# Designs tried in a protein design chat: VH-VL binders against Large ribosomal subunit protein uL10m (mRpL10). Part 18

Target 1, 224 residues: Large ribosomal subunit protein uL10m (mRpL10), of Drosophila melanogaster (Fruit fly) (q9vpl3)
Amino acid sequence: RGKINIQRPKAPHYERARVVAVTQPKYPELPKAKSCFKTRAERTQQQQENPYNEIIAREVRNWLDHSRLVAFFHLSSITADDIFRVRVQLHKQNLHLKSYGSKIIEQAVKNTRYEAIVPLFHSNHCIVFSPDPEKTAALLRIVRRVPQMVLLGGIVEETMLSRNQLVAYAQMPGLHAVQAQLVQTLSQAPGHLIQQLQAHQNSFVQVLDVHAKNQMNEETPKST
Below, E stands for the ipSAE of ESMFold2; O stands for the ipSAE of OpenDDE; V2 stands for 0.75 times the mean of E and O plus 0.25 times the DockQ between their complexes.

## First folded at step 10 (VH-VL; framework fv_imvotamab_arm2)

Design q1 (from p1 with heavy chain I50E; at its last look DockQ between E and O 0.23; V2 from the best seeds 0.00; counts 0 for: placed apart)
Fold by ESMFold2, look of step 10:
Structure q1 (fold): chain C 224 residues (1-224), chain A 120 residues (1-120), chain B 112 residues (1-112)
Amino acid sequence: as target 1 above (224 residues)
Amino acid sequence: EVQLVQSGAEVKKPGESLKISCKGSGYSFTRYWIGWVRQMPGKGLEWMGEIYPGDSDTEYSPSFQGQVTISADKSITTAYLQWSSLKASDTAMYYCARGYDIWTGYFDYWGQGTLVTVSS
Amino acid sequence: DIVMTQTPLSSPVTLGQPASISCRSSQSLVYSDGNTYLSWLQQRPGQPPRLLIYEVSNRFSGVPDRFSGSGAGTDFTLKISRVEAEDVGVYYCMQATQFPYTFGGGTKVEIK
């Protein structure tokens, strides 16, 4: 049914990019200036838009600052009843489902380390925030039943994680989650950190052996 | 190493109750789904439901909802499948199986099975 | 529920010859993330099932390379390139793309 491949969680594909453009939220159209002198309505709208946008952007910044778990989703067509049920389910687990306009997100993360997330909001989306990173397992269990919420990635303890990394994080006790974050840093900075992590890994082999063998040695091929 | 050890075979009469067990070891019991799968004599496999022992989050196949209870005791790393009133049609082999991860739904480790025989 | 149909129901093969098992689903097994959550299980006589193949074509740890999986959408195949005596048993496909999870009816592989 349709273009199933357009919802795959990877770098934008042509089919995914086309659907994203079609499903972009419909925002109120702003009046266009017709002359050098704007009407009262146009001036009031512009003034109200700026303060309103800043208030909402500050809300987003506040969520980002106080959340140890943040997850980003592309949101496909979904009924109001279904998204409401998901929101209630998430809320019971201290997981807070939010959606904001792309302009608001851009304003909220400008000049922060989170500026890299802005491209995720070029399309219809939602974000889940939580102060509790141990709720990652509950998040994944809930959204797995909601195919309309396509997981793009997340932030745990200020570290960006993929879906596979979020699953691995959720499967480990809290101490081991910190070490998973350090292993990711090695992928971007091939310095001497590898030797330090290998020394610590001897203590965690039993915990990681069951899950990590299935993830590190038998990861799903990216041939879809 | 990961092991799932199930309780022994049971012979019961219709109307009796039964609780069978699946003890997990060698992994973090509270962080993986445990599923229950029925195999009727000479038949294929049927997914009955699953439990996430960390918070007792339990899901049932619609075909088994209300007919069995899935539970877990994380202090002894054991999952349970129980009937309040057995029927002759419950005669089957019952397997517990561990989910590969939270997401994919693949079952990577299986118990040895518990044969339940219900006859008058 | 997604119905999984396997063919053949029984596959008698000569040692060293190939075997091919088909699995067809009543609807696409592609999840919204683009992944196809289809696996193959082997159940040897008197033993519990064991995982052979996950996500269509990936061999699970310890599975010999004579086993391979392929397919897309609704049509999937498990192949054994050279059947050995230890390959006797029943093979099941299973989908986890949508709830409830469902299995094919099984294909019995036996030596003739």
Scores: ipSAE 0.666, ipTM 0.844, lowest interface PAE 1.2, mean pLDDT 79
Fold by OpenDDE, look of step 10:
Structure q1 (fold): chain C 224 residues (1-224), chain A 120 residues (1-120), chain B 112 residues (1-112)
Amino acid sequence: as target 1 above (224 residues)
Amino acid sequence: EVQLVQSGAEVKKPGESLKISCKGSGYSFTRYWIGWVRQMPGKGLEWMGEIYPGDSDTEYSPSFQGQVTISADKSITTAYLQWSSLKASDTAMYYCARGYDIWTGYFDYWGQGTLVTVSS
Amino acid sequence: DIVMTQTPLSSPVTLGQPASISCRSSQSLVYSDGNTYLSWLQQRPGQPPRLLIYEVSNRFSGVPDRFSGSGAGTDFTLKISRVEAEDVGVYYCMQATQFPYTFGGGTKVEIK
């Protein structure tokens, strides 16, 4: 019995070969895999219609609407560890560091009062949110130690501020302090006015008295 | 007018503790950094550290870390520099100065200085 | 630490003549925000230091026009156009770009 060469099986008999050929399952040609390289345009279009992006955009809008302090930063080459460290420091001050893609930001602020911030997001950026505008000073103190975070500007109480304006704002006395000072100033104003009015009246009375005395002295006839 | 008034000259012995003061007036004390600068006799200026009185955030120079303590009492608008144990090498003029802004380390207003003499 | 080197150590000047002081940093003083946090201070004899110039070229309030600052990167200059008697003292450059803040060694301006 000849050694069955398992490496080169003898061709089946002609009839068997025909049956095998006819019974071979014809698998439909797999559609030529559209080149996985979606054009940048196709990727951009698919990203625009991504329900996930809409959710994130809504989140961004929510943060913007509920924050009284928003600060925009450019991020230079920063490590994940450094970002984490900064995030922790900010969080201790109730400051929330978030990072979003530029497209998401664009979608989020489209047709809103925040549309003017879109040009700030051409590179790697992060945003810090806070419900408390008094935390501006804390924010600036923390980030001044982080050279990788470049302050671009911010929004405080619905007002867009430049970097310099944010610094100035942080140095202002708190709203309550300013209000207290204003109240004090206003409370002193009436007193000062009264004093000024009284001073003029007193001076006028003095002048009149002097005039009256001089007239009385002139009317005293020299009794020779 | 912005003014920083420091405590008077001190004469101490080695090993003694010392706390000198800097009182700020004419501005919002809690909104500006206060820095301390050492000037040894006949020498230049050395930044020691700074404090933000609003929340007592403090930064030290590595050369002075652990050697001194910077603190502030915002209720009386006063900053402090203190030593637990003075050395003869601590003999110097000490200046307090206000930071120009919260971001930068420029000092725009200075105290008159406190002379500390440590002699056996 | 950034080392600040001032030259000259002493600058004897005739009244009415200009003076120039140089400050060099061991590293660039340009911060990531593009600003250069260099300042110049004046210390008159027996007085505390006084701020003259901030951010390289900005005169602080009350500083006479005869004082000017210039420079970029690592090289900075303080110029006094016409030295007056009141300008006698030690001048310091200071960097605040990186912690710790550091001062130059000082330049003594004297009247010849």
Scores: ipSAE 0.808, ipTM 0.907, lowest interface PAE 0.7, mean pLDDT 88
ESMFold2 (binder alone), look of step 10: mean pLDDT 93; pTM 0.951

Design q2 (from p1 with heavy chain Y52W; at its last look DockQ between E and O 0.30; V2 from the best seeds 0.64)
Fold by ESMFold2, look of step 10:
Structure q2 (fold): chain C 224 residues (1-224), chain A 120 residues (1-120), chain B 112 residues (1-112)
Amino acid sequence: as target 1 above (224 residues)
Amino acid sequence: EVQLVQSGAEVKKPGESLKISCKGSGYSFTRYWIGWVRQMPGKGLEWMGIIWPGDSDTEYSPSFQGQVTISADKSITTAYLQWSSLKASDTAMYYCARGYDIWTGYFDYWGQGTLVTVSS
Amino acid sequence: DIVMTQTPLSSPVTLGQPASISCRSSQSLVYSDGNTYLSWLQQRPGQPPRLLIYEVSNRFSGVPDRFSGSGAGTDFTLKISRVEAEDVGVYYCMQATQFPYTFGGGTKVEIK
């Protein structure tokens, strides 16, 4: 649902306001404390962090439920400057790069159809969310130039797809493109209408042939 | 069925502008890369750059950045290669080619080529 | 830039005999996904290039089985098991593992 944040604050509540503030400002790192030495203030802080984990897990659930495109990556060693440049490129396309702890992901997807993604988060990772599945092509173009982001797979329209299936999906015409082609064909002279209908049929068959060929090529082990 | 048809041969003088075309048909033009490749007389192939016609996302080889402009008009399924001021060293055969898919960078369909001759 | 070096520059071959073309890259062509984005093109005299082999060893549709590709890392080979008259032309390797995409210098195959 939509490329901007879900409207969370219907009313200013301290818990909601505190979570928003925490997601923006950085708190200083606290010194390590031995477990036996925790004070009353530290125990209160730990209790507050438990609700923080649930709020972040709810955020992940919201992203998963409202995104029609989700992509999962293993993240190799990459500089802060490089990942920032990638995040900016993705953001310009309504693609939102996120990273969450594996425990948060487990909490977010527990007892959902998304549980299959949990093993992907045993290593360093990131996730890209978008409300627009037509942005799959832009995603693939951007990350192809970033070898440090290794595409593991994705979810499009609630269907889990491999990298090769994402590529095939991205090359199929969208509903709006197909609808526009039909309208343009029907608005032309009768002779052109017949010619365009024949071309449209051939184009559709070719897209399906590319899709099948991509699946066949990627489903067999590649030689090296 | 998939076809790339390029504009005809050009004879130009140094300093003139030029825009050559590559019209794609038989496929979804906005869903495939179009690349441009130069072949100087008697020489090998040189990758110049690629464009995604759907949103005009363009990548240039560093050797050609600022030397040419790659563009596309998706309404007429046509990609372009353009010079603002030709040099004699631009004399070459120019090919357009379609990417096999969005990811791999292989070129599966090629245009017939456009011979550009720049002399004085 | 990844430099692609082809040898030999010219390969005169007796009809029906094998031909072997080497392509070496200045760095590994293995992308982070484990795949190697190397292809081979054929350019017959007076014609545009055409795709022969993709992903090191896979024949493109319609390419005769006398063409085969092999190799890994930085060292790749195109073989023609039995050269025919129609195989005359220049053969290029191309890498698409990283920007900018680059071609080898070409190997001319001709009949003795």
Scores: ipSAE 0.749, ipTM 0.889, lowest interface PAE 1.0, mean pLDDT 80
Fold by OpenDDE, look of step 10:
Structure q2 (fold): chain C 224 residues (1-224), chain A 120 residues (1-120), chain B 112 residues (1-112)
Amino acid sequence: as target 1 above (224 residues)
Amino acid sequence: EVQLVQSGAEVKKPGESLKISCKGSGYSFTRYWIGWVRQMPGKGLEWMGIIWPGDSDTEYSPSFQGQVTISADKSITTAYLQWSSLKASDTAMYYCARGYDIWTGYFDYWGQGTLVTVSS
Amino acid sequence: DIVMTQTPLSSPVTLGQPASISCRSSQSLVYSDGNTYLSWLQQRPGQPPRLLIYEVSNRFSGVPDRFSGSGAGTDFTLKISRVEAEDVGVYYCMQATQFPYTFGGGTKVEIK
C-alpha cells in the first residue's frame, strides 16, 4: 500500500472534484477593509457605543454609590504579580481594588456628582472601594508599603479629600468616638455654666453681707 | 500632652524571657504608630519595628525579625516589646516612640527609655 | 536596606560658631509621592532622642530656628547656625522612605 503522501494529496477523481467544487461554501467577499487606520475619532466613537462599556460604566457607578471610602491611585510600573499581592492584602481588609479605563470612568461619572474625578485618570490608575470609612487607616498602611501605588486622593462619606486630608482623616478618632466626646463635652458645659453663675451670685451675696455688717457697725452709737 | 511612659530598668540572666512596656497617653492610641528603637551602650540608634495598635499591624526590621515580638494592648494604651530568650548581646537601652502620622513614620514623641541588662 | 552614612563622626565646635552635619543615603529617599522622608534627631547626654527636623527641612514644634535642614535625593545636611551649650549631644538622621527605617551612625557635637 503506497505511502499516502500527506503533503501532496492525489487529485480526487473527476466526479468527486465536481462535487467538492459545487459544495464549496461561497463566502461573501469580505468588504474591502476600509483602511485599518480608523481615525482616533472613529475609534473613540465606536468605543462609546459599545454595550459592554455601558455595563462596566454601570458597575463603576454602583461601586461609587455604595462605597463610603473611595481612593484613587496612580500606578507606576507595577507588575501583575505585585498588583495581585496588593489586591489580596486589601481584600483581607474588605478593600476592593479595581482598575478601569479612563473612557469608562468618564462615561460612568458623566453628569454625576463624581465628575470632578475625571482629571485624575490620565494614565494607569486604580481605585480602591470600601463600604467602611474606618478602613482608611488600613488602606493607607497597606499602600504605603507599595511605592508603585501613588495616592492621589479620595472620597470619604461623599466628601472629596486630598491625599493629606485622607491621612488626617485616618488619624482622627472614629465618628462614634468623636460623637461620644462631643456629647461628654456638651454634657459638662451646663455644669460649668451653673458653677460659674453660682460663683458670681455667691460672691455678690458675700459682698453685700460685708457691706451690711459694716453699716451695722457704724450705726452702733458709742455709748459714752 | 502626649506622653510615652516606659517600664523600669530590667536586670536579667541569659535565657530568661522579658516583656517591657510603653504606655501612651494624651492622644488616640489606636491611631498612631508605636515604634521600638534599640541603643546599645555607647552605640547609635537601631530601628527595631513598629506596630499600629488599632489592629496590631506590625513591621519588623529584618535584623530583629524573629528575635523579638512587638505587641499592643489598646484597652490600656500600652505597647510591648518581648524576648522569649534573652542574650547578653540584648543589653541595651530600648526606646518606644510615636509615629508622627500614618504615612511618614517620623518619631515625634519618645519614651524615657528602658535599660535592659543581661548578665550571667 | 537603605544605608545612612553620617559625617563627621565627631564635630568639635566653639560656642557661637556654626556646625554642619552631613547625611548620605545609599539610594534616593524621594518616595513615589514626591516627598522625601528624612528626619533629624537630637539626643542629649542621658536623654531620649528628640525630633528636630522632618521631611528634610521642616522644624518640629519647639525646635529653635538656629536648626535648619537641607538637601535632596541622597545628600542631606543639618546646620546649626550658632551652637549653644545645650546643643551638645549626638545627632542622627533617619529615613522613613521605605521599610525598614534606618538611622545614620550619629554625629557627636561637642564644645571645644
Scores: ipSAE 0.799, ipTM 0.904, lowest interface PAE 0.7, mean pLDDT 88
ESMFold2 (binder alone), look of step 10: mean pLDDT 92; pTM 0.946
ESMFold2, look of step 11: ipSAE 0.731; ipTM 0.880
ESMFold2 (binder alone), look of step 11: mean pLDDT 92; pTM 0.943
OpenDDE, look of step 11: ipSAE 0.781; ipTM 0.899

Design q3 (from p1 with light chain F99Y; at its last look DockQ between E and O 0.29; V2 from the best seeds 0.61)
Fold by ESMFold2, look of step 10:
Structure q3 (fold): chain C 224 residues (1-224), chain A 120 residues (1-120), chain B 112 residues (1-112)
Amino acid sequence: as target 1 above (224 residues)
Amino acid sequence: EVQLVQSGAEVKKPGESLKISCKGSGYSFTRYWIGWVRQMPGKGLEWMGIIYPGDSDTEYSPSFQGQVTISADKSITTAYLQWSSLKASDTAMYYCARGYDIWTGYFDYWGQGTLVTVSS
Amino acid sequence: DIVMTQTPLSSPVTLGQPASISCRSSQSLVYSDGNTYLSWLQQRPGQPPRLLIYEVSNRFSGVPDRFSGSGAGTDFTLKISRVEAEDVGVYYCMQATQYPYTFGGGTKVEIK
């Protein structure tokens, strides 16, 4: 434990990022990378801010409860100006870009069927929420131009979908009956698929990609 | 049965306006990108831009930004390419094409082309 | 803008013999999701382009298996294993990894 104290990182950037969000100088300072020794600092920060964690976790629960579209991303290095521009573009489409600590996500989804999403937040991430599942196409079009936001998957009408399944969902006619049939079909295999994806995150896209391509072939209109 | 049918050939003078059309059928028109591609006589293909007819979301090539207008009327499943003032250098074949999906940017189905001739 | 360079400009080929068309991009076409958004188009004389190959190596529906695509990063190849009379035309590579989408200059395949 004394070795950990020697390499103890400075205060976490989460609280500093909140302050920076309300005050925007010309060129914000680049955030420091998280270190493996932030565990002790995270513990101290988490314990001292326990009431704030509960308030933020309630916010996440509220978003999950009232959003029919949720998308999860790995977030690569991106400037504050660029992510702000993306947030504004998304907001114009009733798409709400948020970022939360993994422990807050875990706290928020505890004792819900969404507990399976927690492993997705072990790396740098962000989440997009929307009450409107018809905004799936707008979401995909916007984030396609933002390579720093790597789509991991999403939830539409309580069903977990891959990138390719989200594309297939967005490409179908906007009829409620068709969307309900798709959601019901995908709901028949959620538990086993989620566990497989949790074990092999890098293969996640491949498993769901095969399913979405087969589904697209079955539902795609024939050429003229 | 996916089909893109373009309007007929046009002969115009410099300075005139023009609006050519691309009617899509056999698929959900509002759920797929439509792109426009120029091919000057004896030359290769140039991407002009794309539109998502569902909400008119557009992206232009920098070479064509401000030179043309891409639009769509989803009630008649038709995309348009429009010039406010044609130049002789606009003489070309113009194709519309459908995006394979909203993500990849591949063009799977193409219109027959509209020849635009601009001469004095 | 990503510049796409095709070689050769023209490829006269004896019927039944193979043809090979190269396409090189000015930067990697690998997107952040690991996919490479490169496609190949065929334009027969007097006709619009048509899609042959997407995502480097996947044949589009209805494309004969004599067409194959390969490559990675910046260097891509379209091969026709046995050229037939119907294969005469101009072939283009196209990248859709980033805007603006760009095409190669084209390779004309014709019978000797």
Scores: ipSAE 0.710, ipTM 0.868, lowest interface PAE 1.1, mean pLDDT 79
Fold by OpenDDE, look of step 10:
Structure q3 (fold): chain C 224 residues (1-224), chain A 120 residues (1-120), chain B 112 residues (1-112)
Amino acid sequence: as target 1 above (224 residues)
Amino acid sequence: EVQLVQSGAEVKKPGESLKISCKGSGYSFTRYWIGWVRQMPGKGLEWMGIIYPGDSDTEYSPSFQGQVTISADKSITTAYLQWSSLKASDTAMYYCARGYDIWTGYFDYWGQGTLVTVSS
Amino acid sequence: DIVMTQTPLSSPVTLGQPASISCRSSQSLVYSDGNTYLSWLQQRPGQPPRLLIYEVSNRFSGVPDRFSGSGAGTDFTLKISRVEAEDVGVYYCMQATQYPYTFGGGTKVEIK
């Protein structure tokens, strides 16, 4: 039995070949694949209509709306392991590190009070969210050890702050401390005013007493 | 006015423990780094480490890691530098200093220094 | 560790004349944020150090205008335009770009 050359199968008998030829499914010519290179514009348009992007954009908005501290960072070349380490450190402080595409951010903040942040997202970026503005100092202390994360700015208590302003904010006494100090200052103010008012009254009374004594001494006739 | 006041001069023997203090006033003590700097007699400045009193985050120079302990008590706005066992080579002036900002270890205000003398 | 090298070790200066101190780092002091974390300190005899300049060229509060800092990357200079008697002391550069922070060896400014 001749070795069936699997690499060159013998041509089928003429009749079989005819049957095979007739039974071959005629597949409609696949429309000439429009050049797989969707123009950047077409890709951008398709991405805009992606329901998934809308969901993520909504998530971003939710984070922005519920965070009292938002910090924006440029992210340079960083390994996944390094990002993970930073994330863990931040998480221990109730700081949430997120990364979103620029298009998603644009979609998320479009026609919102946060629209001004869009120019910050031209490159690789990450965002840190926190419900606690007092964690600003902790955030900055953690990030200072991560050269790949460059602070661009942030939002604290619905106010957009520059990098320098965030640093300044982190060094301020906590809101409660400031409030306490204010209350103390205000509580001392009335006491000081009262003391000043009393001091003037006392001085006036003393002057009057001296005047009265001098008048009495002048009216005492020298009894010769 | 921002002030750092350090504890007085110390004279100790080798093997003794020592804890020196730096009290901060005139600012929010928990919001600024405190650093320690050693200056051996007639020598330059050596960075030992820093502490953030707010949460006691501490960084040491490798040269001083394990040799000293830096701590802080925020309730009394005081930072500490501690030795478990002094050596004659620990004889130096020790300065505490406040960090300028939360990122940089620029020292903007300095204590008056504590002279530590270790002599047999 | 970043090594900071100061030159000269000693700078004898005549009153009213300018002084210049150089500080070189073994590595660039430019951090990823674009800032250069170099500072200059003055230590007068028997006194603690005092901050003069931060971030290469910024004068700290209360520092006279005769003090100026310049430089970039690894080379930095402190200049005193007109040396006064009170300027006698040892000057140190310090880098805070990388842990551990490190000081230069110091430059002693003396009056001739």
Scores: ipSAE 0.720, ipTM 0.861, lowest interface PAE 0.9, mean pLDDT 87
ESMFold2 (binder alone), look of step 10: mean pLDDT 93; pTM 0.952

